# Designs tried in a protein design chat: VHH binders against Galectin-12 (LGALS12). Part 1

Scores and structures below are computed, not measured.

Target 1, 336 residues: Galectin-12 (LGALS12), of Homo sapiens (Human) (q96dt0)
Amino acid sequence: MSQPSGGRAPGTRIYSWSCPTVMSPGEKLDPIPDSFILQPPVFHPVVPYVTTIFGGLHAGKMVMLQGVVPLDAHRFQVDFQCGCSLCPRPDIAFHFNPRFHTTKPHVICNTLHGGRWQREARWPHLALRRGSSFLILFLFGNEEVKVSVNGQHFLHFRYRLPLSHVDTLGIFGDILVEAVGFLNINPFVEGSREYPAGHPFLLMSPRLEVPCSHALPQGLSPGQVIIVRGLVLQEPKHFTVSLRDQAAHAPVTLRASFADRTLAWISRWGQKKLISAPFLFYPQRFFEVLLLFQEGGLKLALNGQGLGATSMNQQALEQLRELRISGSVQLYCVHS
Structure headers, positions and changes below count from the first letter of each chain, unless a header shows other numbers; Kabat numbers aren't used for antibody chains.
F, E and O are the ipSAE of ESMFold2-Fast, ESMFold2 and OpenDDE, as the mean of both directions, binder to target and target to binder. V2 is 0.75 times the mean of E and O plus 0.25 times the DockQ between their complexes.
[cut] stands for letters that were removed.
The coordinates of atoms that the task and the answers printed are left out; those that the model quotes come from them. Centres of patches stay.

## First folded at step 1 (VHH)

Design m09
Fold by ESMFold2, look of step 6:
Structure m09 (fold): chain B 336 residues (1-336), chain A 125 residues (1-125)
Amino acid sequence: as target 1 above (336 residues)
Amino acid sequence: EVQLVESGGGLVQPGGSLRLSCAASGFTFSEYSMSWVRQAPGKGLEWIGRIYTSGGTSYNPSLKSLVTISRDNSKNTLYLQMNSLRAEDTATYYCARDSVTEYYGSGTYEWFDPWGQGTTVTVSS
């Protein structure tokens, strides 16, 4: 500094950002004609990071943030915004601002409306730690967003602006981001207020090479959910999710065929039963398959939409020992 | 009048050590976090680190192995211990009081006010 600044009265300054490293205003992604199409995850974005939320926010959406808090972090923020304008700054429906640089680390939540910050909500302790990995889930409900950290409840924030106006995610400050996920809330956990544990996205993991084999050493019991998340390849032919027993028989297989855009259950003897539902798989698009294990069979959800079920006796389900995924996909997450 | 006065600068040989002091007056020193900041000739400001009211510290990772910040609330004095100094550590070193966070209006910066006048450290053989 070339000038002394001692005795200068400090002003409180609103955070502002003008940066060539963020997405340009008005940058458009391909149209999303179906609200059930999932936006693909983003890996290792450079902060500051600003992106559109495909289809905007509405109740039933979930945003996952996976990363590391730097050892010397002061603060970071995650903003759910109404637009991406640089000047004037857009309204921010939900501002989430962890602060580490104080004797009592805490989180500030707020709303920016018409260029004015509203009443701060302060949360006096912080589950996030400098130098540690984290997984944050933002679960958007009808009247509030619920936030969990590493599978535990952290806070909630009632909307002060219409959620339907939010179309932009911004991430700023002292944070190292490994992945950003865009998901729908799990339809099989009806009425539950439990904050679920997230499952990290893995990029180029050897454990997720296709064909992928995932052991089920104790079989499957009622209430278990199998999660498969991935990206459809550029020129897909088909892919399968198979459940196999110790004799390598596959009593149930889910098959997606791209030539005729069909989804079917395949029995161990090759019987094909079509699933009458929209075909939600597209080349180079992200997908999530959920299989809920119940007494008497399996229920299927794709991209958060419940689609169908198949019958299978309990004894056969408990004898399953392997989940196998093969075909024209790249995998980011397999959980059983 | 709120005042911060740095001292302890001077000429040091490469590999040497130096301890800087910052005397505070005109405010309740124990209620504020304090920071050290430096400016090399012809360059911008570089934050060195902070000490909280509790005595906990945080540091710029590029400088962490070289510096230690401490405070003595009974003497209203902030300290910066610097070791293994290199030519690139030549700079004017400032102490600064961290401002209190506002409860209305999120998205503010924390401000350093007041600043000291600075003390010059020159590392040269």
Scores: ipSAE 0.000, ipTM 0.097, lowest interface PAE 21.3, mean pLDDT 77
Fold by OpenDDE, look of step 6:
Structure m09 (fold): chain B 336 residues (1-336), chain A 125 residues (1-125)
Amino acid sequence: as target 1 above (336 residues)
Amino acid sequence: EVQLVESGGGLVQPGGSLRLSCAASGFTFSEYSMSWVRQAPGKGLEWIGRIYTSGGTSYNPSLKSLVTISRDNSKNTLYLQMNSLRAEDTATYYCARDSVTEYYGSGTYEWFDPWGQGTTVTVSS
C-alpha cells in the first residue's frame, strides 16, 4: 500500500465560510481601467479572515499585512487561494505559515493543489516575535513572490501554480491583524532591493488629520518619494497636495477637482496644467499618490501608474519645507 | 531519505499496556512536531496526539487519559505509551511528521508528511 505522502487526519469540524463580497451590492464600478483600481485596505478584520482580491494577483501586486503576534501564538497562516470554495477546497498557490511553537521559529511555505500539499519549503530565522508588531509585505513578481518582514527581505517562493488563478486572501490562526493593504509596486523604483511601498497604514492618527502638514526640514532631494494614501470621502469637494517653501509659497500643487473631475498641477501663480489621466477620485475610492522628486522635476504616479512629470528647478525643491494635504479625504498614510 | 519506522505493536490483553516507538531518519527530528495516528479496521483515521519541538503535547480528548506521547531527540525516536487498552483500541498505529495545520474558523485540518508504515496493535483476550 503506497504510503500516502501528505496524509490528512480529520481535525475538528470545519465551518463553512462565505466569501465576503468586498463590493457592496450595487456599487457600479466607474469605467476606470483595472490598472487604476486599488482595493481599499481593511482594518482590524476578525480572524479567520477571507477576502477577494480585486482583479486577482498579477506581477507588480503587493499585499501588506500589519499586525501583532499574540504572546501565546503557536502559528498562523496567510493563504493566497484560487477561489473561496468550501467544497472542493480551493487550491492554495502560496501558503505562508509562521510557526512559533518550535524551538526555532520558522516559516513553512507550500502549495495546495487538487487537495494535496506539495513539498514544504522551510525558512529559518523568522524575525517575527510573539508579542510584537510586524509589517509583512508580499511582493508578487513574474516568477516568484518575495516576502519581507519589518522591512527586510525574508524569503522568495517560486510559483507552483499560475499567479493569475489567485483571487482570494485567507488569514488564519494566531494572529492579530491591524491592517491588510492591497498596493502596487512603486513604478519609479528600478533595481532597488527596498520595498518602497512598505509604509504602514495609520488609522485615526492625529498626524493624518486633514488638513495635514508634514515638515520637510531638509527640503526634497532627487530620489525622494512622497507617498499619500487615502480614501475619498462620500461628498468630496476637492483634494490638494501642496509643497510649500520657507516663505509659505506653494510652487507646486496637485489638485483634484471633483466638480469637473479634473486633475491638475497648479503653479505658484495659479496656472493650471491638466494631467491627462482617468479621474480616479470618486467617492469612497482608495487612492495612492506618489511623487518622485528628480533632477529637474516631479514625477507623479497614481495607484501605481505613472502619469508624467512637472518641471521644477532644483533650487525650488531644496527650498521646500512643508507638505500640506487638504480636502475631502481620509488619510491612511503620509510619508515624506 | 526521510523515513519513519514504527515498532512495538503486537497482541495485548484487555487492560494491558503497550509502548510504541517510532524511529526517525533523514531529517532533523528535533525541529519537527510529531503525531501519532491510528486506523481501526474498517474505520477512518483517528488523530491520537502530538508532541511539539518544545516537548509540549496535545491529545485527542477522547484518548487523553489513555495515552502519553514523548520523544527522545538524542535517539530520533517518538514514543506512544498506551495504558488500559481495550478491544476498541485495536488498530494500526502510525507515526507521522507534522506538516501543516489548516485553520477554518474553529476547525482544523491536520496534514502529515511522511508517514510510517505502521505497527499493528491487537487487543484481545
Scores: ipSAE 0.022, ipTM 0.226, lowest interface PAE 4.9, mean pLDDT 86

Design m11
Fold by ESMFold2, look of step 5:
Structure m11 (fold): chain B 336 residues (1-336), chain A 127 residues (1-127)
Amino acid sequence: as target 1 above (336 residues)
Amino acid sequence: EVQLVESGGGLVQPGGSLRLSCAASGFTFSTYAMSWVRQAPGKGLEWIGRIYDSGSTSYNPSLKSLVTISRDNSKNTLYLQMNSLRAEDTATYYCAKGEPTYYYDTSGDLYSWFDSWGQGTTVTVSS
């Protein structure tokens, strides 16, 4: 999607999408609000790679880049752009440019406005190395983007162009990309902690085969986060995310049912409590479930939207021993 | 109470080999991915590689020719075999449970570390 270039350029934001194969007979699908849009990951894109950021950028979004720096790399860049035109070049709100071909490898960050590069910001220490794998996380805040590399803060860059005009990601140069992820920061309003979801994507891992079981040998405690990212299968029936104790009792089960399009908490005794929210699981669409464990229970976010909580005392949390995911999904990230 | 205890470090000459071990307890070892990480003096953390419960491995490409990660689920032990050691391989080597977790601290800075890791074992490569 192309944008005219100029001093103040209009931005284009993707607000809705549809796929004819996801609609049931007799069903009319309301447009999904921007806050519910979850952009699927991209695996093994060919560089140069340019794509739309669904819903555009805003504070609270993250972009994850997983890959390898080639042994002979000279430089690469990741550009967060206002449009995708070729002539004239789009404005680039954030240009992130690691350079390896010097005696002092470094990163250049800059902004391209009206076809002109602005003042360079130079970072003299480069956390990336030729021949090494990496995980880069771009965290977009209100006034600046923060960049982490391999789990450590690396740099920050204050915006010089409005973040809300950024709708395009470009990746160029000497980089081998395994995955690009479009992530949300923890949506919960409990202020003292954020739980970002910048975990590696794992395509077709045997560890993630459904039904997937993951041990919790010390149970769960306040502050821990479980993250499940997956793809709903083509003809789904239901799926569950269960937390079980040693005796295989499941005091907490989250169940998505496609026959009646409900999301519910299921108690140990089978009592169903519906979660009042739009049903955002669709055949062949990605989803993210985030469980935040806190004093007195846990909170649920789905596709970046906090949906509510269920109570569970701390002793019961500490007695949990297994996370189990089953049903009509394929997984690409499970973290606990 | 997760415990990870590394051993097998020491002084080795360039070109030599070492095998590091990590004894795991306090969790069901056989169901978790495990990682090795190192820190050279005055440098940041460098991820070496991981091994899943299936035995599937993934390595830092810069180190792949020098290292092999294995596990013995019956002994709850993770191994790192290092060959053709060089002076730049001098570091403290850490065993870690799982994969990196990200969080913001109270200052708003983003941090990541493994959920659990050991105290480390030191390898010195010198003549």
Scores: ipSAE 0.000, ipTM 0.105, lowest interface PAE 19.6, mean pLDDT 75
Fold by OpenDDE, look of step 2:
Parts: structure tokens; C-alpha cells; sequence
Structure m11 (fold): chain B 336 residues (1-336), chain A 127 residues (1-127)
């Protein structure tokens, strides 16, 4: 009884692309704990686009996709793969496939395992539109991935393969990608059922020129989060995030000093309080600074890791009128 | 179970035409795009064309033969018409279900992949 040779569905060769070798920055950077490493965003990648996800996927990881659906788009796919350029075809833990050229635009989600697609999951009422820009967030949980489109929850997909096996992102088809981001969920939002807000990356925006100033006309209230995302320049000197009051005093400043590799809170009077954390601000490193305003002070998170808090009285927080970012960084996002 | 059964293959004279059918079962045929692909002896797979669920068609521009893909949703059948056949059109012709997904192989080549394929029907173009 000859076992029917499971005929590998023959693939059709379309293009020869060299897998972009993630150029490991050759600089011996001081070992940063993996939990503090953020993969830098990629801007305007050519599709098809395949990249390694640094550290793989785990619960709490978020992938952000900014782009435009072309007017003539038929479909595109975002694949979270178990490897790249594997023969046989790599497993796809999560296949996200918007289809536009149908009577009813919809999304298909699936898993490819051992060269076979599993049962398709379909979501009607596709929020994506041809000719329109979008922000898609893939939030990976313990048991399922959640997908939001333009800030609204769209679907959830329960894992059919271990998330830990996923280490590659593939983007294919009819999509214009503006940016791909790799982020962590906000560590301050424990247990919140609320979908994290997606803040898009901005490339070369005049609004993000350093020094960058954002007005805080209402001050800061408890629960508000300031988000600063950027890249450390190649020859960094200093980096500061300052909150200023109406009198242009800076009651609180976060300062990264590159010369001595220190991170500190600086008071209005110049008193320094060192932050006990790995120094993350090396040349060409992508970073995220989160400041959570609470009663009694500010909580800091760097690259998705909470690093404690500095004390500030409520009155001082309410008197704040400006967020100022200065120093040797390129900014990709500032939200206040 | 998805089944795709191609028919209509055989011997064709140069300059002749082929008319192939693909009978589909095991899925809602009318809601899926369908494609024709072929494989010549000793060559790789070549995409011929696709018809969407909307009836819109797309064809491989490299094919010199006149290609028409159609479908009858009431019969769950996909059709391929190809005219002005040459010896180079000798191949096994396959119908494939769905829109292609893409992947890279170990050599860095980008491939399209379909969810399901038929067993194929062979067309031989010879004098």
C-alpha cells in the first residue's frame, strides 16, 4: 500500500529577491538586556518585504504597520513566519490577508503548517479601503493576536502555532508601506482591556525637528502618557526630555548623558538623581520613552520596561505648559 | 475536501487551440479567485492567469498565445481557452484555488503559492 506521496503544491517563481541581511551593526555595543532592545522602525520598504523580528515574538510585542492601500489593490498579506527562506515553505503562524477585489471586501486569516493551510478564518467588513492610508496594529498576547485598524479593534486570532517560533515578518502584495514598527505594549496599562492606541511614526516631519517643543495648554493630568520615540544619532552628546512650566522653568528633566552613559532626573535646581537602569542610548539605537503622569509624580518606561518614578507635586504637574525634547536624536514620534 | 479536476487535455496541432475545464468541489467556488498554471517538461511552474470572484481577469503578459479564463459559478467550473498554440505550450495545466500567497525559498526566490491544486491535464502540441 504505497503511501500517496503528499505532492508539495508547486510554487510559481515570481521574483528573485535577496533576503535583506539584517546588517548586524558591527559595533560591539555594550550588552543590553534583550528586554530593552527595540528593533528600529523601517520606512518605505519595498514590497515584497521580509525582515527578521529581533528576539522573535512574545506576548506583549506589538507590530505597527503604516501604509496606503493602492487604488487598484487586489490583496496584500502580512505574514508572521517561522523563519525566512526555508525549504520547504516556512510555517506561517499568522497570515493576515485583506482582500479588496471581491464583491465583499474581507480579511482572511490562517496558519500554514507543514506546507498546508489550515482552516481559513474570515472577517467581513474590512475597515481598510483602497486609496486610503491605514495604521494596523498587531498586538500579540498570550493566546491570541489582536489586530486593530485605524485605532479600532478589528479581529482576534487564536494561535495555532507557538508564538515563540515566530521570528520573521513578511509583507507581500498590493500595499504601500510607509513604516513598520516593532514596539512593546505600554507597561503602565496593566490589565486594561483597552486596545493600545497606535501613534504613527513620522519621518522627516518638521514637527519633529530637534529641539522639539510641544505645547501642553492644559498641563498634565494623572493617567496621561507622553510618548517619545526616536533614534540616537551617530555622534551623540546629550538627550533631554524636559517638562516646562508657564515661567519656562523645568521642574523635571530626563537627561541621557552619552559621555558617562548615565540616565538621570534633573530637578529645577539642577539636582541629579540617577536612574538605575541599563544605559540604552547608544548611537543608532532606537528608543521609546514613556512618561506616565500620576498623582505624586512621573513614571518612566524605556523600551517597554518600567524604570520607576520621580516625585512631583500635583500643582507642578498642572502648571506644566511645554514638553521640550533636545539633543542628539532623530524623533519619529512625540505624543503628549 | 477541496477537489479540483482538470479536463480537456490532449494532443493539439500547432496553431490549434486548447479548451480546458476545471471542476471544483468541496468549497464555495463562487467566492474564490481561481488560477490556471502550467508546467512544461523540465521547467518550472508558470502562471497563466486568474479570474477573481468578481469575474475580473488577470493574465500573464509573457504568454504569446491568446488566453481567456472564464468561470461558471452555477457549474462550479473554471475554463481556460488558449489559442495559437505552439510546441512551447506543451505542458501539464493545473487549476488552482484562491489567490496566491507569497514566500521566499532558500535561494531567495519569491514564489506564489495556492491553497489547492488539481491533478492537472496534459496538453501536447505537436505536428
Amino acid sequence: as target 1 above (336 residues)
Amino acid sequence: EVQLVESGGGLVQPGGSLRLSCAASGFTFSTYAMSWVRQAPGKGLEWIGRIYDSGSTSYNPSLKSLVTISRDNSKNTLYLQMNSLRAEDTATYYCAKGEPTYYYDTSGDLYSWFDSWGQGTTVTVSS
Scores: ipSAE 0.031, ipTM 0.486, lowest interface PAE 2.8, mean pLDDT 86

## First folded at step 6 (VHH)

Design g01
Fold by ESMFold2, look of step 8:
Structure g01 (fold): chain B 336 residues (1-336), chain A 126 residues (1-126)
Amino acid sequence: as target 1 above (336 residues)
Amino acid sequence: QVQLQESGGGLVQPGGSLRLSCAASGFTFSEYSMYWVRQAPEKGLEWVSTIYSGGSSTYYKDSVKGRFTVSRDNAKNTLYLQMNSLKPEDAAQYYCARDSVTEYYGSGTYEWFDPRGQGTQVTVSS
């Protein structure tokens, strides 16, 4: 070697032709089908940051980026890459590049193919501000990725390379990253849904200690979603997601029981209705529960798979005031 | 064209302090985030610290938090690392490196870290 090169990851040799090592802590999932693969969130990665997207990208996948734009930021980029080769450069299916050091802040999007940048796509309205925190969602559809900032649609980008070739996330430049999340869901399956704009994702927040209580000051309305992300503990017994009214009655509770590996809806009177589905919770594995509130009830998805529904009249939904999560889990996200 | 010259290393006892300097030339220093990385014998490069281009935003590897402080003087094109409470595991060749993300995509280079100097040796001997 005549010139130093390499990555920022620990243990990666600067003079090697290999991908940087992931610096963040994380669990490695057992070999299972892609439909069950979960990827734990990454907290406070050091930028430049390059990591594998477990199972690669496909339509219905989301990537969540929480962080702060430094006061002195000039630019940063988020790259969705086809591999992590240093020579030749990896193809970049989607390059997302906010620029702040200008009289007119803007975003450049592009594709790198065979070492050549393609046609720039430029969005002159930048929803990100220096010194401000943000939550960015990258929502991958069949033909395009949609990007939202703080719950509002920001831009879209039609794929120029096959989405299925993307397996690597890169983050570079002037950005402080608090969390990176990977979700196997698409909240736009029904086509008329708005972008989610829930509670910010907090690292090791006291508000996420289990038992976790989350206020619902306006109750729940049709079209709203609740997302609960967590890690199942080493010796789990059970966990519950309960919706409670002002009188602390729980008219609906979702219960996962590890002793008999069942999911059930529990009424306020203790009546149990089993959910006929595979039990998709595993000790020491990440999980995602999504509850979709519809007129007359709610629907459940686990790890992106729809599993069942229960009925509840709309007046009772509007009277709910508290989401409570308890049991053998550690939480990383509660979104409502 | 790009040159980085590290200095300020030396031999210290455990618990001692050193201040490393990195003189930069051949590029617009103030436009780049800068890094300190280190390499122990027979090991790869290890990231130590980051300072963003404006100089106010800093980040550290967990094992050095509270002991090391990175700073920069954009007028003098110089990056600094103040190292306090040094431990034997901090012994390494220390390099400064620039953030190549702006040049990487603008120039077509493949460099993630760009440590171009000879480095400066830090030895901790009890």
Scores: ipSAE 0.000, ipTM 0.234, lowest interface PAE 13.2, mean pLDDT 73
Fold by OpenDDE, look of step 8:
Structure g01 (fold): chain B 336 residues (1-336), chain A 126 residues (1-126)
Amino acid sequence: as target 1 above (336 residues)
Amino acid sequence: QVQLQESGGGLVQPGGSLRLSCAASGFTFSEYSMYWVRQAPEKGLEWVSTIYSGGSSTYYKDSVKGRFTVSRDNAKNTLYLQMNSLKPEDAAQYYCARDSVTEYYGSGTYEWFDPRGQGTQVTVSS
């Protein structure tokens, strides 16, 4: 009676992204307020993958999962957990489990509490396909999580455990993960019940090579949001986000100065207007810049926090034809 | 390597016409907006015209509006500038460029167009 060799479950490498504050010895970095902390995206994590959600889950938090369903996939699961304990098994506030091996592919959602699964919720229409890429967005509301697949609403799940207890993301099973993103809702949209547009991370896309140019052939209209997400390089010199007109003039530029740790609006003529905000553009830090176009101006948000607005002539706004991103950054998302 | 070669410049009388060409290679021409710029003696580089990658959108310096027409043939990787009703003030070295950069230093700005070709000389004289 040969004892079956207990296949050692591949050790869950808990990648604690200790944000290496590689503070150069002696640079007293001003503490960044928690509200400005951006959890770095993770690219091509090995599954099983378990990570801490910085600050835990709260209403307005979004988790984006970009990946591919393998052709031979049976099932995978995305678990929003209360801790990372291996024994006992942590509570799972939200279990998202696509199943492909059944005659009718479907998604099961559930909650694990005290080591016991509760009542399964089933969605018979699986929007995910074997062999296909996907973008899944988990939007956490006050009472329920909404899940979109490829920009379309797929399901909602009412919380059975307090959302505030959730601090861990686990990904298991037959899934190829390209990226995991931790996002916040657009700070410019008050009370929007709508799914924010999930934009995929462009991993090493030639289109995002810096300097990066995006054409705006129709200009910018009020309510449009420009999204720039990137990584500050190790030895940054400058970083600019410029809107340029048809004559290649830049009536408005956002400039981060690494030398003096300032952020400023720069006019066409070089006039600087300092932005009163914590400096976030440290070496090897991830960042998000949001620009909201409004009548008569541009609103700025950094890492999900609104930082005010700069005034612009409406005529100048209408003449904008290009978004230009330059400097010592690596981009992984640009949307205009 | 990106290569741009301007041609078609020459001597013309006021009121005359020239057609400039720019042959592009080393990049996917159809994916890029292209620029015409010019530099007169003892003057800085100035923007003249822009054409988008699809060719449907064109823009001009005010002083050349109605006189100059930018066009492109993506199949031939060629940019054109038809210049009519030429004036003495149009005399310059004309360049085609693939990109435009604005640099900020102090209270000033510097704009350049790079990469660009060697240029073609346009002379307007009676």
Scores: ipSAE 0.093, ipTM 0.580, lowest interface PAE 2.2, mean pLDDT 87

## First folded at step 8 (VHH; from g01 with T50D S57D T102E)

Design j04
Fold by OpenDDE, look of step 8:
Structure j04 (fold): chain B 336 residues (1-336), chain A 126 residues (1-126)
Amino acid sequence: as target 1 above (336 residues)
Amino acid sequence: QVQLQESGGGLVQPGGSLRLSCAASGFTFSEYSMYWVRQAPEKGLEWVSDIYSGGSDTYYKDSVKGRFTVSRDNAKNTLYLQMNSLKPEDAAQYYCARDSVEEYYGSGTYEWFDPRGQGTQVTVSS
C-alpha cells in the first residue's frame, strides 16, 4: 500500500517589489512639476508601517488600503499622524481602529492631541471579516474624512485637528497589508460627492501581464473612465495604450516614446499628435493614466493632471472592443 | 492616573444573579468605551461585554447574551454589569477596563484591556 507522496504546494513566491533602484546619477531627468508627482504605492509593507504622505493631506487626497484581516485578528489601526516622532507621541488627527473581538466587527475613531485621546466615536457594522480581503478608501474632504469599505460608504469623521498638519500614515496591529495607495480625486469628476471608484491593485496578477488586453464588449460610452496604473521598467523601450475596434484596428493609441521622451496620440493611419506635457515615464517611475470618454472625444489625465483631449467620434467609440496595453511597463491596476 | 475599582462579586448558586459595579476615576469617563473582561482559573483573559461612551451601543460575548446587561452612569462615573442566570462557567475574576490604544505604539506588544482594575471574584457553586 504505497503512501501517496504529498505534493509540496508550490511556494508562493512573494515577489518583493524591490524598491526602485536609484536612477544612475548621470541622466538629467527633466524636472517634473510638483503637480505631476505621484506618491508611489507601497506593496506588502511590513506592519508596523509608517510613511510620509507626500505633500501632506489636503482636500481631495485619497488613501487606499488594500489588505487582509488575519484570522486571529483582534484589531488594527490606521493613523493619520502629525509627524513620525516616537517621543513625544505625535498627534493623530484621525485614528481609524477596526475591532474584531466582538461578534460583529466595529470601528473606533478618535483623535490624539497633546498625548491625550479625545472622545471616541464608535461605528458599528463594519463589513470586514477575519480571513477576508478588503479595500478601504480614505477620502479627505475640507471638513471631514469619509471612509469606504469594500466600495461602500462606512463612516465620516469630522476633523478635530487641522488636516494640513497631517503628513504621516501609520498602520499598526493585526493586518496584512497588500497595498497602500496615495491617490488624488479624479480630475474629471466635477463636484461629485460620490466616492471615487476604488479599484484594487492587482499585484502580479496574470491578468495584468503585458501585453494586457481588456475586452470592451459594449464599446465605450460617454462618462466611462479607463484607469491604467503601472511602473515603468528599468530599460523601457515603448509604452502604448491602444483602443481597438472589432476589426482590430486601433483608431486611437496613446504612445509614450522613451527614446525621445515624447507623449503622443497616434491615429489609425499612424499620424502623431504630440501631447504637450511633461514626460513622466521615466524608468522605475509609477504612473497613472486616466482616459475619460466624452461626446466628441477622449480626455487624458496623467498622475491626476488633465492634459487635454483628442477627438473621436461616437461611432468609433461604440465600435471599440479592446483596450490593449503594451510595452515596457508593469501594471498593477487596469479598469475599463 | 486612571483608576478602576470593581465591586459586587461574590458566591452565588447556579441560576443566581449578581450586579457588578466599577467606579472610574482619573479620566473623563463619558468619553471612553468601557469593557468587562474576565479571567477564569488557568484561562486567559476574555472579553465579556463593552459599552460605548454614549451608553446606547452595547456588545456581548455570545455565551452571555440575554443573561448579562452592561450599563453605565456617566454622571456617577460608574460601569455596571448585571449578571442573571449565572452558570458555573461564568465563574471568574471580572475586570472593568477602559479602552486604550497607548500600548500599541511603543512596545510591539499590546496588552489588551488595559487599563483595568483589580477585579472582583465571581464564584458560581451549588
Scores: ipSAE 0.555, ipTM 0.826, lowest interface PAE 1.1, mean pLDDT 88
Fold by ESMFold2, look of step 8:
Structure j04 (fold): chain B 336 residues (1-336), chain A 126 residues (1-126)
Amino acid sequence: as target 1 above (336 residues)
Amino acid sequence: QVQLQESGGGLVQPGGSLRLSCAASGFTFSEYSMYWVRQAPEKGLEWVSDIYSGGSDTYYKDSVKGRFTVSRDNAKNTLYLQMNSLKPEDAAQYYCARDSVEEYYGSGTYEWFDPRGQGTQVTVSS
């Protein structure tokens, strides 16, 4: 196992640092509901890493951590904090601390309040392994946070401090972080029977090329989802998400037009049906489009907000062969 | 403010035993996981053992497992290390340490341990 190098002696150390600001000071955004502003992902942050959670935490928020556990990892921690001050130390509403330096890897969870750790809660058995990649989701509910590892529920932790006071994420220790995501719950998931799905961000730069074509070799069936995450370009005109059949007809196209700030379904004949909703897109702002396929059609959510549906018969859904994304966006995730 | 005082070191022959103690003050001892670490001449600080705040969960470096036993008395704010079957490679200055949560903020070097005492010397001579 890995050990710190050098010696340690008693002494006075004065550390000075401040929380990084994700957005430029003084920058203003369009007025939209706070719950539907998506903070952009962070790629390959340097650990120790501390960042503001835009809008703070509230029930219905989800934090996604994508990374790798080093081969020689001893432990790491993820802290959901009330501020980032150095002195006094910030309260930590939820301390999540996987430990690997034993023959029985486990997680310690706790709360730091007024400089004092409360009672340790221990959770045996990790799905995390030294040398392996992982996807961890932190789902913040009304009374507790739920944690999944690689798509499987792992633990829950009842809040001991008000969740609404949490505005800071800290990541420390033996962890290689590939991406941090700040998302809202998928509004179409079932409660206790289905855990929200998190899908990894693309790690390469540049991102997927746009126009992006993604094959659907078996078409789509009820229960399947399409997820598109990206960034609107600086001077956007429009973008589309199109579903095409073998004949290259597009029976369904979702179009965002920036000149008139409209979102619409476009039929194969070019007929436009406006979607009545706030226009949630803005230059250089992160977004998530989710399409859920159900018998008789598909449902749309933007940034975790369910917006509507369009009809499409089951045979037409099964005949779709291509997902195409075009226009004024950069892509971080395409899942089908 | 945080104070840790190690004692119980000394000179022993190979195969001998020692019991180290660590008296803690200036913090709520029962709330923290505690560590034993050691430093041999010309070497860095080496983790030896830890024990969680409740006292039931203990962990050891492979080279000392089965020979060393860590324990704590939360009523007396005292951490112990029973060292049996001592070997020359166990000779070192031994320190007790608390989790270094404050070292995560503003540190240029990542450190897990916060040893604050002078330590106690263990010498093994054949």
Scores: ipSAE 0.055, ipTM 0.486, lowest interface PAE 7.3, mean pLDDT 80

